# Designs tried in a protein design chat: VH-VL binders against q8k2p6. Part 30

Target 1, 141 residues: q8k2p6
Amino acid sequence: KYTSVCVGREEDIRKSERMTAVVHDREVVIFYHKGEYHAMDIRCYHSGGPLHLGEIEDFNGQSCIVCPWHKYKITLATGEGLYQSINPKDPSAKPKWCSKGVKQRIHTVKVDNGNIYVTLSKEPFKCDSDYYATGEFKVIQ
Below, E stands for the ipSAE of ESMFold2; O stands for the ipSAE of OpenDDE; V2 stands for 0.75 times the mean of E and O plus 0.25 times the DockQ between their complexes.

## First folded at step 15 (VH-VL; framework fv_bebtelovimab)

Design Q5 (at its last look DockQ between E and O 0.53; V2 from the best seeds 0.00; counts 0 for: pae E 5.1 > 2, unsure alone 74.9 < 75)
Fold by ESMFold2, look of step 15:
Structure Q5 (fold): chain C 141 residues (1-141), chain A 124 residues (1-124), chain B 109 residues (1-109)
Amino acid sequence: as target 1 above (141 residues)
Amino acid sequence: QITLKESGPTLVKPTQTLTLTCTFSGFSLSTSGVGVGWLRQPPGKALEWLALIYWDNDKRYSPSLKSRLTISKDTSKNQVVLKMTNIDPVDTATYYCAHRTWPGFRISYYFDYWGQGTLVTVSS
Amino acid sequence: QSALTQPASVSGSPGQSITISCTATSSDVGGYNYVSWYQQHPGKAPKLMIFEVSKRPSGISNRFSGSKSGNTASLTISGLQAEDEADYYCSSYAGSDYVFGGGTKLTVL
């Protein structure tokens, strides 16, 4: 499950600067942004929205994929969910960017001789995006 | 309906340059993600990929044959042309052109529509 | 050696199911996502039967199915019919190359 999988060539992904792949039966998206590759679960941790259809935007100096459904912001580098908070004692003050912590599972991308390899994360913690990636959920009888 | 048809000489002498034309209909090579490839099959042998040209004029060649191949397109004529230099009797084969699609985010490595093929015999 | 190895021949009786294997022999063969299968009748062009391991193009009978396990892909043909008698080629990506297996002759007894 955690062996690397060749998913394509650099020249192919660079045509759209993103691609989808299935790695050991897990759906992932790979982004090429600012000269770097980033892989993560394709379905947004919040409600399973299709991250490969989202826009990449910068927030607070961090590149994020923005889910097209509810505009959740996920850092490309770490999979953190970003949000803005306000000061309730001074709501006219500038909102502050905060992190919910890691919500989207990030996978490793390696390039070797023009081939792109993805290795699924071995991180032992349960990540919110896992719910949509495993396909496992209980159905009520 | 997507169709492709190969045309060119059926008999070629060694050392000549083989020029093959693929004429197609039912798609445009201006459409993002579309490509046309060339393949060949020597009599009784397996298929071999030769070259590929994409809508954006990105060109790919079989590594072992790269020095002998040139692929080009004429989008106004719906044609793709393959030239192979320094022809040798081992190049005797049925030559196919084939269409491929790339549906945006999922990269695939297959050819979905093929021409009927044209047999090229290299004399001695 | 081809980077993709297929048996030279397989046979089966009408109504049976058969499986044709395609094993990657090079560590540089492309990933799980890209194995395709082609059917070729004598004197005819190849026809795409399966792409991306298990997907079937429109108009292809559901008697044809594809799967994988490790570095081996399989084409399964159920309910064999006389018209299934043909050569079958697997194909994938290896390095900067698109590669084909050596082909498998299916005989319907």
Scores: ipSAE 0.162, ipTM 0.715, lowest interface PAE 5.1, mean pLDDT 86
Fold by OpenDDE, look of step 15:
Structure Q5 (fold): chain C 141 residues (1-141), chain A 124 residues (1-124), chain B 109 residues (1-109)
Amino acid sequence: as target 1 above (141 residues)
Amino acid sequence: QITLKESGPTLVKPTQTLTLTCTFSGFSLSTSGVGVGWLRQPPGKALEWLALIYWDNDKRYSPSLKSRLTISKDTSKNQVVLKMTNIDPVDTATYYCAHRTWPGFRISYYFDYWGQGTLVTVSS
Amino acid sequence: QSALTQPASVSGSPGQSITISCTATSSDVGGYNYVSWYQQHPGKAPKLMIFEVSKRPSGISNRFSGSKSGNTASLTISGLQAEDEADYYCSSYAGSDYVFGGGTKLTVL
């Protein structure tokens, strides 16, 4: 279990719409989108891309961060990887949005007295993004 | 190359309004993430933040001095103006304008470039 | 009753390492990872030396380093030189205010 850490001011993130922070030696990105706060590992689960530099778009009614490296789509709310699937045997079928499951670790955001607090996820299940968050790999910036 | 320079009266009488102008170069206040702040330092004392204006014209003021401060910008002239009303000898200080930016999406709480400062003396 | 407390003065000899502490004394200080340090020579403007606790701006000597433990941030100057003699201020935010320490005068003996 992790203690909650103050990462910044609410008024600031509402202006910038996103911010990065280090929480217990883990680098995370916090998004302010459509009146809600979302936090996740900063490195994309796919190849460690910097998600704080991506664009937010809606797919299948879900707000997603799009990794700038390979355009992987990750839901802000649940950390799911989204993709479109087509039935090759049905030429008239439209592509359908599917989920790869939770791939990006989501963290908890709370606001108190104008400050933003992040609590790291304590879920025992390993997410793909953990690989890039644990220091097993270094991204050259 | 970022530079800032403060200008305005160096001598002001009590109860008057102090108007200071910051003229800068090397950056634009139309750029997202950019801000310009005013700070002051009484002789032999610590630094104090006064006000900050952002690229989108959002403004922040010191809680203790908010009622006396007005900050504004003229982006086309690369200028930021600070007005302080009801000036008092206790307001005697060197006044600085300074640059602030949010590199990428990282929020910053520091000023990376400063003007040389201008000493304002309040005296009858 | 400043939100940030610094020692009034520190001193060291050339070549030595010195450390200046900055302790958050107010519960309103929320910027745990946003401590910055400024150097100020007499009659000059402050110069940013460290930001976000330990990050060094380009052009700043690697003799300057920053760290934090608990509610205390520290500026360390290694290989002390005569030119390092100056006032040093730590800074962060508290509530809606940008706060500064009282400053520390560094004397090089």
Scores: ipSAE 0.080, ipTM 0.730, lowest interface PAE 3.1, mean pLDDT 90
ESMFold2 (binder alone), look of step 15: mean pLDDT 88; pTM 0.913

Design Q6 (at its last fold request DockQ between E and O 0.52; V2 from the best seeds 0.69)
Fold by OpenDDE, fold request of step 18:
Structure Q6 (fold): chain C 141 residues (1-141), chain A 124 residues (1-124), chain B 109 residues (1-109)
Amino acid sequence: as target 1 above (141 residues)
Amino acid sequence: QITLKESGPTLVKPTQTLTLTCTFSGFSLSTSGVGVGWLRQPPGKALEWLALIYWDNDKRYSPSLKSRLTISKDTSKNQVVLKMTNIDPVDTATYYCAHKTWPGFRISYYFDYWGQGTLVTVSS
Amino acid sequence: QSALTQPASVSGSPGQSITISCTATSSDVGGYNYVSWYQQHPGKAPKLMIFEVSKRPSGISNRFSGSKSGNTASLTISGLQAEDEADYYCSSYAGKDYVFGGGTKLTVL
């Protein structure tokens, strides 16, 4: 379950900029963005939205995938949920970016001999996205 | 309905350049993810991939034949052209053009629709 | 010598199930999760039967199925019929190449 799986040619993934794959019965999305590869669960941690259909935008200096359903922002690198808060007691009322912590499970991507390999995360901590990546809520394309 | 048809000379002399044209319908090379490839099959032998051109004019060639191959497209005419230089009798084969696409955000490594093929014989 | 190795021939009687194997013989075949199968009758173009190891294109009979174990992909044809007699090729990619097996001649006895 935690062996590395080849998901395709590097040049093809760079060309497509994003792709979906099934790795050991887990559906993931792989992004190529700003010269880096990122892999995560395909379903958004919030309500299971399809992240591969979202747009990538920068928030607070971090590249994030924006879920098309409810516009939740998830950092590509760390899987953190970002939100903007306003302090009503502050006269400036300037919004501040905050992190909800790691909500989306990030998987490891490696390049070897022109191929891209994904290894599922072995981290024992629970991610909210696990709920939609397993069991009856699992999406298989 | 996707269809492809190969056209070109059926007899070529050694050292000449072979030019084949693939005319297709039912899809467009303007569509993202779409590609058209060329493959061949010598009589009684296995299939061999030659070249591939994508919607964005990205061209891919067989590593062993790259130096002899040129692939191009005319999207407005729904045509893809393959040129192979320095033809030899060993290049005698049925040549196929074929369609491929990346459905959604999946990368594919197969050809789902094929032309009927055209037999090209190389002889002096 | 080919990156993908198939048996030269297989045979079966009508109604039986047969399996054709496709083994990656080179480490360069990175796309073993992208194995496809083509059926080819004499004088006809190849027809895609299976892609991505086990997926069937629309219109392909459910008698055709694909699986994979280790570096060997398999095409299984159940309820063998006379019209299934053909050459079968497995395919994938290796490096920058699209590779094919040597083909398997299926004879229906």
Scores: ipSAE 0.848, ipTM 0.930, lowest interface PAE 0.5, mean pLDDT 94
Fold by ESMFold2, fold request of step 18:
Structure Q6 (fold): chain C 141 residues (1-141), chain A 124 residues (1-124), chain B 109 residues (1-109)
Amino acid sequence: as target 1 above (141 residues)
Amino acid sequence: QITLKESGPTLVKPTQTLTLTCTFSGFSLSTSGVGVGWLRQPPGKALEWLALIYWDNDKRYSPSLKSRLTISKDTSKNQVVLKMTNIDPVDTATYYCAHKTWPGFRISYYFDYWGQGTLVTVSS
Amino acid sequence: QSALTQPASVSGSPGQSITISCTATSSDVGGYNYVSWYQQHPGKAPKLMIFEVSKRPSGISNRFSGSKSGNTASLTISGLQAEDEADYYCSSYAGKDYVFGGGTKLTVL
């Protein structure tokens, strides 16, 4: 389950700056952004939205994929869910960016001789995206 | 329904430039992830890839033949054109155009729909 | 010469299972999951039967299956039928090139 899988060529992902793949029956998305590859579960941790159809935007100095369904913001580097908190006691205060912690499972990407390899994360911590990546909810093709 | 059809001369002389046109329907080359390729098959021999053009005008060529090949597209006419220079009798083959797609950004390394092919004979 | 080697011919009787092999001459060609198989009847265009080693396009019979071990891919056809008589080509991607095997002629006896 945790051996590397070749999913495609660098010259092809560079055109769309993203691609999807199935790695040991787990659906993933790979983004190429600011010279780096990032792999994660394809379905958003919140409601299973298709992250490969979302936009990448910067929030609080961090690059995030924005889920097209409910606009949840997931950091590319760590899989953290970002949100803005509002100070109810000071309506003039600028909203503050906060993290819900890691919500989207991140996978390892390596490149060898122009081939892109993905290795699934084996870390045992609970990760909300697992719900949509396993069992009855593997439906994105 | 996806269809592709090759057209061009059936007989060419050595040293001429071969021009082949692929006219297609059932898809658009403006669609992200879509490409059209050219391949050939000499009589009784294996298939050989020649060129590929993607929706964003990215062009890919067989490494052994790239100096002789030019691929272009006209999205409004649903056409892809291949030109091959300095034709030689070894270029006698059936020439195919073929469709490629990356559904949902799933990058592919195969051609799913093919034209019926057109035989080009090189005489001397 | 081809970077993918196939037997020139195979034969089988109706109802039998047969396997066509496709062996890469280098790990640069054979070490990746880009293998596809095409069926070609005489005078017709190739038809995609298997992609990514073992996946079938919609509408392709489950009698066709693909596998790979090391640098050798295999196409297996179970329950042979007369219409399966055709040439079969394996294909892969390496060196920025789409490479094809030399083809295997399947005869249904």
Scores: ipSAE 0.650, ipTM 0.845, lowest interface PAE 1.0, mean pLDDT 90
ESMFold2, look of step 15: ipSAE 0.609; ipTM 0.834
ESMFold2 (binder alone), look of step 15: mean pLDDT 90; pTM 0.932
OpenDDE, look of step 15: ipSAE 0.408; ipTM 0.836
ESMFold2, look of step 17: ipSAE 0.596; ipTM 0.838
ESMFold2 (binder alone), look of step 17: mean pLDDT 89; pTM 0.929
OpenDDE, look of step 17: ipSAE 0.321; ipTM 0.811
ESMFold2, fold request of step 18: ipSAE 0.600, 0.631; ipTM 0.834, 0.846
ESMFold2 (binder alone), fold request of step 18: mean pLDDT 90, 90, 89; pTM 0.928, 0.929, 0.929
OpenDDE, fold request of step 18: ipSAE 0.051, 0.783; ipTM 0.659, 0.916

## First folded at step 17 (VH-VL; framework fv_bebtelovimab)

Design R1 (at its last look DockQ between E and O 0.04; V2 from the best seeds 0.00; counts 0 for: pae O 12.2 > 2, placed apart)
Fold by ESMFold2, look of step 17:
Structure R1 (fold): chain C 141 residues (1-141), chain A 124 residues (1-124), chain B 109 residues (1-109)
Amino acid sequence: as target 1 above (141 residues)
Amino acid sequence: QITLKESGPTLVKPTQTLTLTCTFSGFSLSTSGVGVGWLRQPPGKALEWLAEIYWDNDKRYSPSLKSRLTISKDTSKNQVVLKMTNIDPVDTATYYCAHKTWPGFRISYYFDYWGQGTLVTVSS
Amino acid sequence: QSALTQPASVSGSPGQSITISCTATSSDVGGYNYVSWYQQHPGKAPKLMIFEVSKRPSGISNRFSGSKSGNTASLTISGLQAEDEADYYCSSYAGKDYVFGGGTKLTVL
């Protein structure tokens, strides 16, 4: 079990509504959006794009971070990759929103007395974002 | 070329209010994510942070000195002013103003450009 | 309040590598990744050498490097030169305050 790490103060994030941190040996981004904190691996699961530089948009009623490299959409709440599928029998119909499942590892955020704490996830399933979080892309290999 | 310069009295008496002015060039406090801080260094002692002010007029003060400090800015004159009330001989120090920034979406807690400093001596 | 502890002095000969330590006595200080190092020559203002533990500002020699392990940050100077003789201060953000170490005087023998 990973211990919680204090990454900053709530008052400090209010300017950008996001911040980056290294928690133990893992780079993360923390978003403050619609009154909620969300933490995830900073590098996009697809090709390692910098999620902290992306825009947050709503798709299918879910808030997503959009990777600036290839516009992959990752839900803030669950780390799922969203995409649209087309219907070949009716190409004029609007594409249907689908999920690739969880692709980006989500970490726990707690606020205590104005301090923001992140606890790294130990979920047993492998997330595609793990490839970019602990390999060549770390400050310390 | 970012430069900062501190100005104010060099000798003050106990109980007076110390007023220090930081005049800067090469940046503006109208720029998002820019701030100016004040620090001091008593003779032979460590640096101590006092206060800072940001482009959006957000102000932060050292918790131990907060009741004695007031920071303000005049963006059109490129100036930041620090006032410290009830001066005491232990406040004798070199006072610095310094530039700080928040690059991109990263929170940053460091001072990248410093003024030359001004020594303020409080008479006993 | 929290404190950062540095050795009072360190010395080395030209060409050597030396390391200056900066140890936090409180988890409020030791839990942050906002460690900075400042160099101060006599009569001059502090100069930022390292920020965010290990990053160098533009124009700072790659002989200067920083690291952190647990509650201890380190500044390493490789290929020591006479001009490196100065005082060195570490600092960290501690949630409501900036904390500075007491400084380390580096002497180049």
Scores: ipSAE 0.006, ipTM 0.595, lowest interface PAE 10.6, mean pLDDT 85
Fold by OpenDDE, look of step 17:
Structure R1 (fold): chain C 141 residues (1-141), chain A 124 residues (1-124), chain B 109 residues (1-109)
Amino acid sequence: as target 1 above (141 residues)
Amino acid sequence: QITLKESGPTLVKPTQTLTLTCTFSGFSLSTSGVGVGWLRQPPGKALEWLAEIYWDNDKRYSPSLKSRLTISKDTSKNQVVLKMTNIDPVDTATYYCAHKTWPGFRISYYFDYWGQGTLVTVSS
Amino acid sequence: QSALTQPASVSGSPGQSITISCTATSSDVGGYNYVSWYQQHPGKAPKLMIFEVSKRPSGISNRFSGSKSGNTASLTISGLQAEDEADYYCSSYAGKDYVFGGGTKLTVL
């Protein structure tokens, strides 16, 4: 299990609403949204886009980070990739929100004594974002 | 079949605002996963991406031209409009509108259908 | 500096195979696995030939193929024909930008 790492002050992230950090050689983004903290791999699972530069929007009642590259929607809470399905036989039908499952690795955020701590996930399941979080990829500056 | 067609002035004076309209058929901007983009190409030069708009009215702009560009859509008319302010002779180019599809469960990162383009010349 | 770099020109004889390279020169270029290629004949609109590095749209000849090694994507045209003479552009995303290479003029000798 990874040790928890202090990544910044709570007052700062509440003001900026997001921050980036390197935790045990893994680059992550931390979001403050609607009174909650969320952390995930900084690079989008789809193509490695910089999620810290994306916008947060609500889809299907879930807050999502929208990747600035390809507009992929990722739930802040669970790391699921969301999409709207269409009925090819009825193009006029209202699209239905669906989940691709967990695609982005979510990390644990804790607040203690005014500081933000991140603990990397140790879940054994494979996340697509792992591909861009490990290996020969440059840190996003 | 998907078709797109650009329309607007072919001659514009410097400092004016260029307004181009893309009229399309074969798809709707009310459909999830659909996007329409504007691109341009100066004579004898490379393609350049300008802006795009999606079914959910999300808009993207070229960072270098963002301050000058405004993209909008009228779903009921199957039209997308691009406005570019403070036009300069350097903006002389063929302007294209193009379609982005929804391949499977993913948003497209390419343009699969293009209009024929319209040449806009900026001159005093 | 362009985010994507292509050779200015390539040439080949009918029946030969040629390759056009597209190299990402910026660290901001993401999606190395999502490079697209467009063909453009003089006075015509671009045509999508390859997407996601190696996928071919319906209706595109299997003479066109794509690959990638490192930060360089490649478009290969086998069995070169006169009609293949055109400009070719690679494309990808860089941050919030949809970027194109400088284009490559393919001449069929």
Scores: ipSAE 0.000, ipTM 0.572, lowest interface PAE 12.2, mean pLDDT 89
ESMFold2 (binder alone), look of step 17: mean pLDDT 89; pTM 0.921

Design R2 (at its last look DockQ between E and O 0.05; V2 from the best seeds 0.00; counts 0 for: pae O 12.5 > 2, placed apart)
Fold by OpenDDE, look of step 17:
Structure R2 (fold): chain C 141 residues (1-141), chain A 124 residues (1-124), chain B 109 residues (1-109)
Amino acid sequence: as target 1 above (141 residues)
Amino acid sequence: QITLKESGPTLVKPTQTLTLTCTFSGFSLSTSGVGVGWLRQPPGKALEWLALIYWDNDKRYSPSLKSRLTISKDTSKNQVVLKMTNIDPVDTATYYCAHKTWPGFRISYYFDYWGQGTLVTVSS
Amino acid sequence: QSALTQPASVSGSPGQSITISCTATSSDVGSYNYVSWYQQHPGKAPKLMIFEVSKRPSGISNRFSGSKSGNTASLTISGLQAEDEADYYCSSYAGKDYVFGGGTKLTVL
């Protein structure tokens, strides 16, 4: 159930910089960004937004996918939800980048002989994105 | 047949607010993946991106000019408006609005259709 | 100091091939696969010639081609014609900014 699955060609994703795939009945998005590959659940942990339709931007030195629905920021590398903390009691204070912790499940990407392989995460902890990673929340491809 | 056209004052005094309107046809800002941006070009100088508004009303601004810019849209009128406050002679430029598309799951970072541009001169 | 650096000018004779370079000089530039090229004649709006490094929009002559090596993107114009004389700008996405090069003036001798 957690075997590696070939999802496409490396040459293709390098051109498109992203692709979607179904791996063992789990829908995922794979990003190629800054020479690295990242995979995560396709549905945003917040409300199930389609992350494959989001823009990638750098926040606090980390590349993040920005959910197109509510603009939640998720790190590509770790699946952390990033936000800027404000102190309502100190309006003069500058916003500070903070992490909500891991909210989006990250999966493993490997390249072998020109092919991209995804292995679903085996981490025992529950990510918020798991809620939307079931069959009823799949994105129509 | 996408077309865009800029309109607004061609002469503005310093410290005033510049308001430009982009009227377009051939596409709708209600369509997913569509955006309209504003760019400018001082005489004899390079292009500069100012702002961008998406179909979902997400707004992006040039980091250096963010505090002075406000972009908005009226989908029903096929118009996008850009406001720039505290105008200065250095803001003298030809201002363009342009179409941006986001086909499929791939994002784009180019403008495929441009208006003819409108020259805005800032002078006392 | 610009995120994208272009030569100020290039020149060529009719029928020749010329290349305009665009080098990313900022660390904020991402994968650099979003490079686009625009042609601008005097008094006219920019025209998209190349996007995503090497893709041509419909209607653009195959004399225009794009490539990339490392942090340098290149626009090549083959079979140079008088009408190709114009300013050329490269553009890309950097951080949360859409950036342009300084432009290159192409003169056809």
Scores: ipSAE 0.000, ipTM 0.584, lowest interface PAE 12.5, mean pLDDT 88
Fold by ESMFold2, look of step 17:
Structure R2 (fold): chain C 141 residues (1-141), chain A 124 residues (1-124), chain B 109 residues (1-109)
Amino acid sequence: as target 1 above (141 residues)
Amino acid sequence: QITLKESGPTLVKPTQTLTLTCTFSGFSLSTSGVGVGWLRQPPGKALEWLALIYWDNDKRYSPSLKSRLTISKDTSKNQVVLKMTNIDPVDTATYYCAHKTWPGFRISYYFDYWGQGTLVTVSS
Amino acid sequence: QSALTQPASVSGSPGQSITISCTATSSDVGSYNYVSWYQQHPGKAPKLMIFEVSKRPSGISNRFSGSKSGNTASLTISGLQAEDEADYYCSSYAGKDYVFGGGTKLTVL
């Protein structure tokens, strides 16, 4: 289950800067952003939204995929959920960017001779996106 | 109801340039992720890929035949054209055009719909 | 030399299951998850039966299934029927090339 799988060519993903794939029965999305490849579970940890249809935006210097369903922000590099905290007793205070910790499972991407390989994460912790990682939850096109 | 139809000469002489036209319906080559490829099959032999053109005019060629091939499209006519130079008797084959697509950013490496094919015979 | 090796022929009786193998002769071809299978009746165009190792296009009978182990892909046809008699080709992608096996003639006895 944790063997590397070739999922495509660099020349192809760079046309769309994203692609979807199935790696050992797990649905993933791969993003090409700022010269780097990032793979993660395709379904948002919150409610299973289709991350491949979301937009990538920067928040506080971190590139995030924004889930199109509820606008949850997931860092490309680490899979952390970002949010802003505000002080309701002082609305003039600047909001702070905070992390909910790792919520979206990140997978390893390696490029060799123009081929893109994905290796599924075997990290032992429970990750919220794991709930949506089965074929029981189909990706919405 | 995707359909493709190959057309062109059935008999060509060595050294000529072969020009084949694929006319299709049921899809548009302006649609993101769509491509049309060319393949051939010599009588009694395996299939061989020749070329592919994508909706954004990106063109791909078989590495062994690249210097002899030119692919182009006319999106308004629903046509793709393949030219192959310096024809030789070993190029005798049935030539197919075929459709591909990338549904949901699933980059594909297969052809889902094929034309009926056209036999091209190269004289001795 | 073909980069994908298939047996020249296989046969089976109606109702049986048969399996057609497709073995990559180089490890770079065998590492791709892009194996597809095409059926071709005499004088007809190829038809896509399986893509991405094991997925079926819409309208393809669930009697057709695909799998892969190491550098060998397999097409399995269960409940064999006379209409299944055809040539079968595996295909993959490697080195900027679409590669096809030599084909397997399936005979239904």
Scores: ipSAE 0.479, ipTM 0.796, lowest interface PAE 1.9, mean pLDDT 89
ESMFold2 (binder alone), look of step 17: mean pLDDT 90; pTM 0.930

